VHH binders against tRNA(Ile)-lysidine synthase (tilS). Designs and how they scored, part 6

Target 1, 344 residues: tRNA(Ile)-lysidine synthase (tilS), of Thermosynechococcus vestitus (q8dih2)
Amino acid sequence: MWGIHHARLHTTLKTQQWLPLGSRILIALSGGQDSVCLTRLLLDLQPHWQWSLVAVHCDHRWRADSTANANFVQQLAQKWHLPCEVVSAPDLPKTEAAARSWRYQVFESVAKALDCTHVVTAHTQSDRAESLLLHLLRGTSPDGLATLLPSRSLGAIQLVRPLLGMTRAQTAAFCQAYGLPIWQDETNHNLEYRRNRLRLELIPYLQQHFNPNVEEALAQTAELLASDRAYFEAEVERLAPTVLREHPPALDRLRLREFPLALQRRLIQCFLRQHLKRGLNFRVIEAVRALMTTGNGSQTASLPGGQHLRVCGRWIELVRPMPPPPAPVPPDPGERSPPPSPLY

## First folded at step 1 (VHH)

Design B6 (framework vhh_7nfr_2)
Fold by ESMFold2-Fast, scan of step 1:
Structure B6 (fold): chain B 344 residues (1-344), chain A 122 residues (1-122)
Amino acid sequence: as target 1 above (344 residues)
Amino acid sequence: QVQLQESGGGLVQPGGSLRLSCAASGFTFSSYAMSWVRQAPGEGREWVSSISGSGGSTYYADSVKGRFTIARDNVKNTLYLLMDSLKSDDTAVYYCAKDLYGSWDSYYFDYWGQGTQVTVSS
């Protein structure tokens, strides 16, 4: 049966073209309510889109129930005539970051093996609200708040999040309405994880005392920030060739001064990201920006990796640390001074 | 208003048993999944067990699996936790929690009881 969530997703996919007709799609299926909801929606829409669907289950092996969860997922997939790959984790740190990195590596490798062009994950509007709030509380730039994009590149494939228009409450209601079996993930109740604490304590507090629609409000803010980020990224890409020199690496400080503050910071950030692995922050960007108006020869303090930037006329040049001199070669014990001249 | 009231806690020796009860009122009890959550001295809250609205599905933390049994009586609007083979590590305040969206597949708790103290020591 076709419901409101089928209709909304179908319309969004037609408008945005995130999952083109005939695509081979890898579905991340954890067995939880969100991934089950996602899978059911895509299976129901499949006849209209002629997709080839395959599921992947990432078994983190953190719980004694992990094998039972994998079996549940495989049985559900079998019932739905959906091919399913199960991939078990190596020993990972029990952190969200390590688990996420591993899952994305699995998605890319399995998609390549099965010739899938797209991978879909069951991130919801609630996840987007949680991510924005987590990043805000941690302290971040506006770009860092624009988390969980609806679509992005993941290596050679495209990562898509079709459920960003649905709250976790709505995915739960969908599963109940359609009688879908769900696996309760015990790790989702572990309050030692910061995200679980936001989900289980803080978001309910905000819903009760501030705004019943706080998840929607936060997610909409993230969406607006994402569109602003996309605009600035496009502008930086267009302007960078007029400001950045590749060999030797430098910023044109005369041209840079012509741009508004926001673009100055973003162009400097673009340059630094090309040459620094880590340590890019507001203070570093501001130190470089200060060089736009200082005298010839002015320089920053040492940046991560021992590099610094220095004014050389028109250019703010990246100065790399000098390699150490080669180790002294031990003197040849057979070496002797030339004999004295016959005139002495 | 929604009211959750725990009882049945107390002092028990290691290896002993306790039965916790939670009397629920102010909502349609059978329509909501229910959970037990504990907080040990000086530590954060730890999820212990959940049961679906119908009672057909139950879930347990690895630390209590095989020792604890969650149950509910939808006629009496009461949630239970049967605790066997108690260990000193089970010492905590135990809270009854109502799941927000009416099913055990919800990951949110909208109401909590006041808690009941369980102390396991010789």
Scores: ipSAE 0.000, ipTM 0.105, lowest interface PAE 20.6, mean pLDDT 80

Design B7 (framework vhh_7nfr_2)
Fold by ESMFold2-Fast, scan of step 1:
Structure B7 (fold): chain B 344 residues (1-344), chain A 123 residues (1-123)
Amino acid sequence: as target 1 above (344 residues)
Amino acid sequence: QVQLQESGGGLVQPGGSLRLSCAASGFTFDDYAMSWVRQAPGEGREWVSSISWSGDSTYYADSVKGRFTIARDNVKNTLYLLMDSLKSDDTAVYYCAKESYYDFWSGYSFDYWGQGTQVTVSS
């Protein structure tokens, strides 16, 4: 039976067009509270949207109970008549970034094999608030604060987060109200407590003493920053061809001077990302921006790869180290003639 | 500068015991959960055991539960793995790993690893 969360998600999907009618959707199903809530909501909405649904469970093999968790997920999927793929990690990732990268690679691979156009993950409003606080405390750009987008490209498919309008407390209440079985990993919750006191201590403290709606407030801030990020990304894409020259690589400094500071920095960053693998930071961007008003021949310090940027008239040109002269091509053994006899 | 240095590996016969140690420096040891991860020849890395920052909670892979014990000494900044009833399948390089931020999906994540210590169980 439809409840308020079914109705709200249905309305959001109509207005945002995240999961089009008739789409084949891959559901990331961990077995935890949020992913079970997501799966149940999508199964209940499926008749109205003509979706084909399939689940994928990523088994990282990091937990003592990982096999039991995978079995729980498979049994739940079977009870719900939901096809489910279980993919186990062949190697334990060295970092959290590597683990996340592996999961997304699995999503792309499984989606391609099953002709899915979209993958959905169970990130909530609470996850978004937590991410914003963690990035803020770490120190990051406004783009970094927009950590969880409601939808983004993932290779050839679209990644969507339908639960960004629900808190963790709301997904818990949903699972309880509908009598849904969930996988409770007590070991993971204990490690979360020590590793992330923000979830279990700081957020409750802020709710009690500052703002009971702090999760919503932080998530809304992330949403506003995400929309600002999207605007700037679209604007950079539109303007880059008018400012960036590809061959030889250069920035039009007269055109750059016409734009607001934020666009100047983003256009410079766009140019640098095309030519540098690492070392992009505020200092480098500002060094390039300083060249917009300096005299002809002014240049930056050396960048990674021995490259630098130098003013040449209206252009800030990328100067590469001079390549060594090409070695003489040795003669093909089949083409080599005997040397002429000595003069003596 | 974070450093993790394992020791205590070696050759042992099936049914034998070993005690691995990991000396940690360059970070506040008692603020972080610590783990042991192993890699058998020709295989990927496999999580073995974890211990919370305080030592109050311990976790084990099904393959080692009841045979291995993870422990820590926060005064000496040292992590231990006590290995009993060793099997040939336990042959691997054992790595000490420092856990990082929580992952929404997997829970366990690592940001620093030691160089590893070889454990060979063979007759």
Scores: ipSAE 0.000, ipTM 0.427, lowest interface PAE 11.1, mean pLDDT 82

Design B8 (framework vhh_7nfr_2)
Fold by ESMFold2-Fast, scan of step 1:
Structure B8 (fold): chain B 344 residues (1-344), chain A 122 residues (1-122)
Amino acid sequence: as target 1 above (344 residues)
Amino acid sequence: QVQLQESGGGLVQPGGSLRLSCAASGFTFSDYYMSWVRQAPGEGREWVSSISSSGSTIYYADSVKGRFTIARDNVKNTLYLLMDSLKSDDTAVYYCARDQYYDSSGYYLDYWGQGTQVTVSS
């Protein structure tokens, strides 16, 4: 039976069209409360939407209970008459980043194999609030604060996060109210990690002393910033061909002068991202923007990779260092160095 | 600075016993699940055993159940693996590793020791 969260999600899906009628959807099912809540909601809404639903569980093999977790997920899926694919990692990942990368690769490959058009993950409003705070405290542009988009491309398929309207407390309450079995792991309470500190100390402090709805407020801010970002990305894509030259790489400073400040900065950022792998920040963008009004031959300080930008008539040209001569081949090229000792 | 240092490995005959130790420093040891992971020559990393922060919850790989015992001493910041009835298949480099919770999907191993070699041979 439908409750308030079923009704809210159904309305959101009708308005936003994130998961079209008749879609074949791959559900990332970890067995935790958020993924179980997501799966139950989608199963209950399925008759209304004529979806085909398939679950995928990524077994990382990090702990013995990862096998028990996979078995729990398979049993739950079977009870719910939900097809479920379990994919096991070939090796134990050394980092969260490696584990995340592998999961997304699995989502793409399984979706392709099963002709799924969409993958859904159980990120919540609480996850979005945490990510916004982490980025804000680190120091970032407004684009960096637009975390955990409701929908984005993942290769040839769409990644959707239907639970961004629910807090972690609400998903817990949902699972309890509907008597849903969840996989409960011992939670690491190490406060040395920033996300654990936000979750266990800072967010509760803010809820108690500043705003009980702080997670919602932060998530709404991220949503508004995401909308602004989408607008500017579309405008930059439309305008870039009129301002950016590909060969040799350059910005048209006469055209650039005609745009509002926000578009000037984003067009410069677009150009720099095409040519710099890292080191893009506010100071670099402003240094390039200063070249819009300087004399011919003016240039920036060296950028990452030894590159700089220089005024040449109407153009701000990217000047690349001359390629170095090929490194000499060492004697006996068949020799190999011993592998480095693990430092982890 | 997080450091994990294993010791106690060596050469042992089939049916023999070894006790591995892992000295932990640079973090609050009593807040973490700890694990033992092994890597045999030419193979990938295989999880062996895990123990909760308090020591109350313990897991073993099926291949070592009844033969290995994981233990911890939170006062000494030390993790142990007691290995009995050793088999040739237990030959591997044994790593001490720290578990970190990252999201509702589970834990990952964020810090590893340098490893200690265990060789079971005649």
Scores: ipSAE 0.005, ipTM 0.410, lowest interface PAE 10.2, mean pLDDT 82

Design B9 (framework vhh_7nfr_2)
Fold by ESMFold2-Fast, scan of step 1:
Structure B9 (fold): chain B 344 residues (1-344), chain A 123 residues (1-123)
Amino acid sequence: as target 1 above (344 residues)
Amino acid sequence: QVQLQESGGGLVQPGGSLRLSCAASGFTFSSYAMSWVRQAPGEGREWVSSISGSGGSTYYADSVKGRFTIARDNVKNTLYLLMDSLKSDDTAVYYCAKDLGYSSGWYDYFDYWGQGTQVTVSS
């Protein structure tokens, strides 16, 4: 019963090497169409890849029918001769972020206990498009727009998303074509209200009035942004030792001036992240960048922790109170002080 | 329409305690990080503390660390600042501020502010 989606996934796995021959793989199985589609595809490909497959079901206990869903998943796994672990949530805040954090903790813990090298989740091309739009509308960092990487580290194991090449419509069609039982549920909670509105209202509107392939277009944009982010992260890691001084902490402003604007901002961000846990924003990065061309002794306003940055010759030095002098009054959170005329 | 309304300020002696509250409406409160920012007479604004949308992460300025506690009640849509061991230097108008998102990364801008509540620490 090998179909086009089996062939495409097999080819992608050969090219990308996401799930090596002989790996022990933990499958996140929710019982929904996407996770059932993923599990069936991996079971069908298993003879070609000599994988050991184990499922895990995360029961969040948010729905009245959560027990029935877990039973459905266990019965399906038994029918498919697939070992399945069911993990129930402790009492945690009913937010999407808390649920996501808990699921990934479970994946890492269960994978370690069962000696799995990889965990796979059923995120689709549609999920990636939705996430990009949500992040764009919410105003998360530029790196947040990259959304849902096909593979990343999760502790000592690898997290892989094999279905990123399939839309939700395609996973539905797959389940119908292969007669797969799926758990159909209706939500009685507000955890996905914004995502559901985007999925049910905005995406269909965009498909009808602008681009029928908008999900693919948005997912491709996320892929491009992920590649760009990886490139900049690697480049910053390579260049940071030539620009950043550890003791005392400082940025080499002569060296920094040699780089394009994007690298200047990312090198400054890299430096600031080593010394600030909060308050790193565009305004702060631009205030530090302004110090590249200001006169000796110029400094930023106070940053979190009572520290600031000051020009000392070729260096932009991090100044920490020791003993603390009276801190200058910090400006309004959005205020920018223009630099004095460049003198250097 | 987004509205933030602070309360709980007042006059207190050094070493005393106060609890500030901020009632939020017009947006999904649990989806946004919230902050407290203060402004002393004749001075600029100083960031005091921030809390993530879920309440799982909190951050404090060094000047208040160990003395202040930020908290939120997502059922009541209310942000709190519990202030212990108050000093004269804590005298300021305290503002409740809404962040642009839950995880803004390198963007820590505030799009809405309350009217402020006066805290005066004097013996």
Scores: ipSAE 0.000, ipTM 0.101, lowest interface PAE 20.3, mean pLDDT 80

Design C1 (framework vhh_h_nbbcii10_fgla)
Fold by ESMFold2-Fast, scan of step 1:
Structure C1 (fold): chain B 344 residues (1-344), chain A 127 residues (1-127)
Amino acid sequence: as target 1 above (344 residues)
Amino acid sequence: QVQLVESGGGLVQPGGSLRLSCAASGFTFSDYSSYALGWFRQAPGQGLEAVAAISGSGGSTYYADSVKGRFTISRDNSKNTLYLQMNSLRAEDTAVYYCAADEYDSWYEGSSEYDYWGQGTLVTVSS
């Protein structure tokens, strides 16, 4: 049966082309309401899109019921005539970051083994709103607020999030309306996890006292920021070869002066990202941007890794600390000079 | 304000050992005891690879297949420091090693989504 959410998703997929006709798609199926909702929607849309669908279940082995969860997923997949691979974790830390890293690896390896071109995950509008709010509360740039893209590269395959247009309340209602069995994850109620605290306490408070549509409002903000970010990333990629020099690493400060402030900052950020894995905050970017107008020989303060940037004519050059000299090679025990022969 | 600073990298011969340290400032490990702390590496021309991760208690660890049995991850909350003991080093272990911390319990994508990253420390395994 074709409902409103089927129609909305079908229209979105037609306009955005995230999951092309005939694609072989790997579905991340945890057994929770969101992944069950996603799987049912894709199965219902499959005849219209000629997709080949395969599920993967990542068994983290954190809880006594993890085997029962995996069995639940396998039984559901079998009922739906959906091939399902179950991958069990090695010894993992009981953290979402470690689990996410491992799932990333599983998605790539299983997709490669099964010739899937796309992997889909059940991230919702509610997940996007939560992520934006968490990042906003810790303090971040607009680019950092552009969370959970609908589609992005994952190694050699595409990662797609078809449920970004649905709230968690809507996926719950969908599962109820269609009589779908779901697996309840007890960790969703553990308030020691900050995301669960946000989800169970802060978001309900905001809905009751500020805006009942706060999840949609936050997700729309993330979407607008994501489109702005994509535009600037494409422009930076196009312009970087005209501004950035690789050997020795440098920025063309005369060329940078020709660009609007936003592009100046992003070109500087692009350069810094190639040489620093952190410390790309507003203060660092502005310190580098100040070098566009300073005298020859002007420098930034020390950056991560003991590096700094220095003006050398038209270039803002990256100055790295010199590597330590190689350890002295021990003298060969056989190279002892013979003692001088005494005069007879 | 949050900073992760790696140290202990350098040149080592195949079969040798190195111990990497990651000193955290601007946050306390007790505040992150429920989140992953981990090590990642990037070799020239390669993508970022997850190496090892550790739980807040130190009771659960993860290792990439390529390093399991050779590397040991540990944490010392009293010193606010994360460690990676690397034994039986191979030429293919040559990479810049990064420590990372995830502030929030997040199901979001990939290793690139970690909240905090160190500056990196170069490990070269060569004769």
Scores: ipSAE 0.000, ipTM 0.166, lowest interface PAE 20.0, mean pLDDT 80

Design C10 (framework vhh_8ghr_2)
Fold by ESMFold2-Fast, scan of step 1:
Structure C10 (fold): chain B 344 residues (1-344), chain A 123 residues (1-123)
Amino acid sequence: as target 1 above (344 residues)
Amino acid sequence: EVQLVESGGGLVQPGGSLRLSCAASGFTISYDSYIGWVRRAPGKGEELVARISSSGSYTSYADSVKGRFTISADISKNTAYLQMNSLRVEDTAVYYCARDDYSYEFGDSMDYWGQGTLVTVSS
């Protein structure tokens, strides 16, 4: 039966073109309510989109029941006539971050092996709200708040999140309404994990006392910040050739001074990312910005990789690290010991 | 604002030991982050030498330092350490403490770096 969530997703997919007609799609199927909801929606929409669908289950091996979970997923996939690959984790850190990194590596690997063009994950509007709040509480840049995009590249394939328009309460209601079997993950109730505490305690508190639609509000903020980020990325790409010099690598500080503060910071970031490893932060960007108005010969402290930037006329030039001076040679004990004195 | 402050670098003879410290402020080491040590020597590029998970349950090392270096963290003090033993001339580099924020989708990006501390292994 075709419900309101089928209709909404179908319309979104037509408008956004996230999952083109005839695509071969890899579905991340954990067996939890969100992934089961996603899989059922895509199976129901499949005839209208002529997709080839394949599921992948990532068995993290964190729990004694992980084998039972994998069996549950395989039985469900078989009932739904859905091919399903099960991939078991090596020894991984028992953290959500490490598990997520490993899952994305598996998605890319399996998709390449099966010629899938797209992988879909069951991230919801609730997940997006949780991630934004977690980043805010930890402290981050506006770019860091633009979390869980609806579609992005994952190596050579596209990662898509079709459920970002649904809350976790809505996916639960969908599974109940359609009589879908789900696997309960007991770790979702472990308050020792910060994300679970946000989910089980803080978000409900905010819904009850501040805004019943807080998940939607936070997710919309992430969406708006994502569009702002994309705009600035396009502007930087357009402006970089007018500000950046390739040989030797440098920033034109007179041209930089003509731009608004936000573009100055992003152009500096663009330059640094081309020549330095990642890990750029506010402090480093501001140190480079200070060179826009300092005297000739002024320079930054050492940056990641031992490089620094120095003012040379109109240019802020990247200076490669110099080899350390030759080490003092320890006293040579002498390779030739004096021969023993002949005594007689 | 996130800040990472390294200390403990210096000059040491081959075969010697040094312990580097990384004090984090502006964030709490959590289940969504790693602390890593990255080094760069002139002409060699950047190498991730060690990382530790926020849970403390996982550590990893570059092949070049396995068995010689040990990474640890005191989560209560929000500080990570790199114990470097049996140092070689090839270990001469600037060592950076970095936060690897796995809250981002790909999880492999170091998003905050300290100033670096110089380690020179020479007689």
Scores: ipSAE 0.000, ipTM 0.172, lowest interface PAE 14.5, mean pLDDT 79

Design C11 (framework vhh_h_nbbcii10_fgla)
Fold by ESMFold2-Fast, scan of step 1:
Structure C11 (fold): chain B 344 residues (1-344), chain A 128 residues (1-128)
Amino acid sequence: as target 1 above (344 residues)
Amino acid sequence: QVQLVESGGGLVQPGGSLRLSCAASGRTFSYDSSYALGWFRQAPGQGLEAVAAISWSGGSTYYADSVKGRFTISRDNSKNTLYLQMNSLRAEDTAVYYCAADSEYYDELTGDYEYDYWGQGTLVTVSS
């Protein structure tokens, strides 16, 4: 039966066009509450959207019951007449970062093999609120607070998060209301993980003592910051070729002075991210910005890897350590160093 | 705000031992942190390699196959210090060693901020 959550998702998909009519969609199905809720909603909407749906289950092999979980997912998919691919992990560090990296590599691989255009994950409004709080408490720029976009590129395919309008409490209620079987992961109660502590202790405290709608409020803040980030990213991309010189690497300090503070910082960050793989922070950005008005020959303190920036007339030039020392700046270690994003 | 400073590097003979230390500031070693701490290395003319990691959550450790059984990672939260005990050193262990603070809950698809904090590096040379 078509319920309120079906109607809301259908309207959102029509307005936002995240999952076009006739798309081939890969569904990330862990067997947990959120992924089961997502899969049921998409299956119910499928006739209206002419989608081709296929599920993928990533078996991390961390627990003795991981095979039982994979079997549960395969049996549920079979009951729902949903094709399902199960992919087992190689030996991985037992960390969320390593597991996440591997899952997304699997999504790209399986989508390519099955000619899927989109992959959907079961991230909720609660996940968005949790990520915002974790980033805020860690200390981050506004861009870091713009967590969990509804849609973004994942290699050649599009990653979409259709459940960002639902809290975890709402996905639980949906599964109960529709009698959906779910796989319980007991590690979700381990308070040694900061996300679980935030979920089980801090969010309930905030709901009780400050704002019962705190998850929605935090998620809306993330959304507003995401729109501001998109605006600044487009502006920086437009302006960078007029300010940044590639050979030798430099910033046009006369041109930079013409821009508002926020654009100055973002253009400097854009330049630095092309040449530094680590240690880019507010202090470094401000040290470079100070060079916009100093005399010829002024320079920053050494940056990570022994590099520094020095004023050469019109230009703020990147000065590298003399070759042939071994690479002093570590290269990007892969997915742990995503493409550059402006700080602010 | 977080700063990592490595020390203990130097010249050592094959079969020798060396202990690296990484002193940290800020929240890097907090028991409320989801950060994992680790060691990476870069050999002359080669890419960055993960060596070892230790999580505050669950007390889990990771070691690259090339160092497993020879290296031991440990931490002293009271001193905000991460250690790498390197035994039975080989010429192929010659590299600049970097201390890194890593987050187990880093969302690679959401965050397009820089990966967590790195030290300046300390050179380890294994030769006769």
Scores: ipSAE 0.000, ipTM 0.244, lowest interface PAE 10.7, mean pLDDT 77

Design C12 (framework vhh_7nfr_2)
Fold by ESMFold2-Fast, scan of step 1:
Structure C12 (fold): chain B 344 residues (1-344), chain A 123 residues (1-123)
Amino acid sequence: as target 1 above (344 residues)
Amino acid sequence: QVQLQESGGGLVQPGGSLRLSCAASGFTFDDYAMSWVRQAPGEGREWVSSISWSGDSTYYADSVKGRFTIARDNVKNTLYLLMDSLKSDDTAVYYCAKGYSYDEYLPTGFDYWGQGTQVTVSS
C-alpha cells in the first residue's frame, strides 16, 4: 500500500531527478531497518519509474553472525523477487575506512557487471545530523559539515541517498507499519563506537533539553552548507591554477593575500586535500593562513604524514621529512563516519 | 592547553626492558589516536608505534615488532610503550605524539609532541 512516505519520496524524486525513469539501480541492502525501508519504498515505486532493481549485500565477516545476516538478506530478496548479489570481504583491517573503501569498490564492480547506472544507500536524516555533529565536534571547515550529499559521483556511476528526508524513528515506524522483517545489529548499542554514543546519549539529550526537532534542524543546516560548498567549489576550481604550484607543491602567498578570508581558507583547503590523507581541520588551515604574513623560513608544526609547510620567499612550500605511520585510506570528503557495522 | 609529558627513559643494558609513559592533558585523550616517535643522535625522526583512540588497533615499525608493545589507559589519560629486548639501535629520544584526528583511524601525522625522554642502550 502506497503511504505518506511513498508519496513524499516520489515527489522528491520528481523535483530532484536523482533516479531517472528507466534507470538500472543497485540497492545496498544490509538487512537493517534503514536498508529494508529503502528497498521496500523503491520496490513499491518501481512501476511508476520503470526502474530495474538489483540488491547487493556486503558481508564484512567481522561478526560471528555475519553469515546468518547474509542468509537473511538473500531470503528477503528472494521473497521480494529482487535479484541479490552477496559479496564477501577478503581479510580486511577492522576499520571504518577499509570497510567503506571496500564497499564502494564492490558497488562500482557489481554496478559495472550488471550495467547499473546508480547505486542507492539507506542514509537517513538522522545519519546526516549525526555526521554534522561528529564533524563539528572534530573541528572542520563548513565543507565538512555539508556531509552526506543526496547525490554524488562514484566513479562512472551515481551514488544517491533517497532516505535523507526520513529520520531513523520514521524508518523504524515504516518497517513496523508494513510488517517488514529486519536484522537487528547488536553493535548499534555498543557505546565504544562514537556514532552510537552520539545516537544513544547526545542526540536524546539535545532533543530533551534544547530542541525536540534537532535532527531535522541539523540536517537542514547541512543542506544549506552543501549549496554554499557547491558555489565555493566552482570558484576554487577557477582560481586554484593561479595560486597552487605543483613542482614543488606550494601556495602563492602573495596571490592568496588578494582574496577574501573565506576564499583564502578554501584555496588552502584545496591545496592540503591534494597532499594530506587526513587531519584537515580549522587549526591546520589557520596555521597555514598565518604563514601568509610571516617572515621567510617560518613553518607550521608537524602535519599529517610528518609533513610541514614552510615559507620560501613568495611560496608556502610543502616539506615531507617523514613517512606517515600506517593508516587506512581516509573516507571521501562529505562521507559519513559510521562505526564498523554490516549496516550501510 | 595541550600538554604531553614523557617519563621512564634511562640507561639500560642490551636485552633489558623499559616502560615509557606519557601523561596527556588539555584535550579529550580518549578521542585521539596516539603515537611514539623516536630520534637517534644525528638521525631523522622515525615512527615507532601507533594506537587507536579505543586501544583496539595497534601498529608497529618493522624494527620493533615483537619487542615493543604500545598501550593506553583512557581513564588515567596515559600512553605507554613497553620495550623488551632492547638493542643498541634503540638508543634515541622518544617522543609522545598526538594524532590530528579523533576517529578510529590512525593518524598520518601529528599536531602536538612531548618534550621527549632519552633512552640509552649500552654497556
Scores: ipSAE 0.000, ipTM 0.131, lowest interface PAE 18.9, mean pLDDT 80

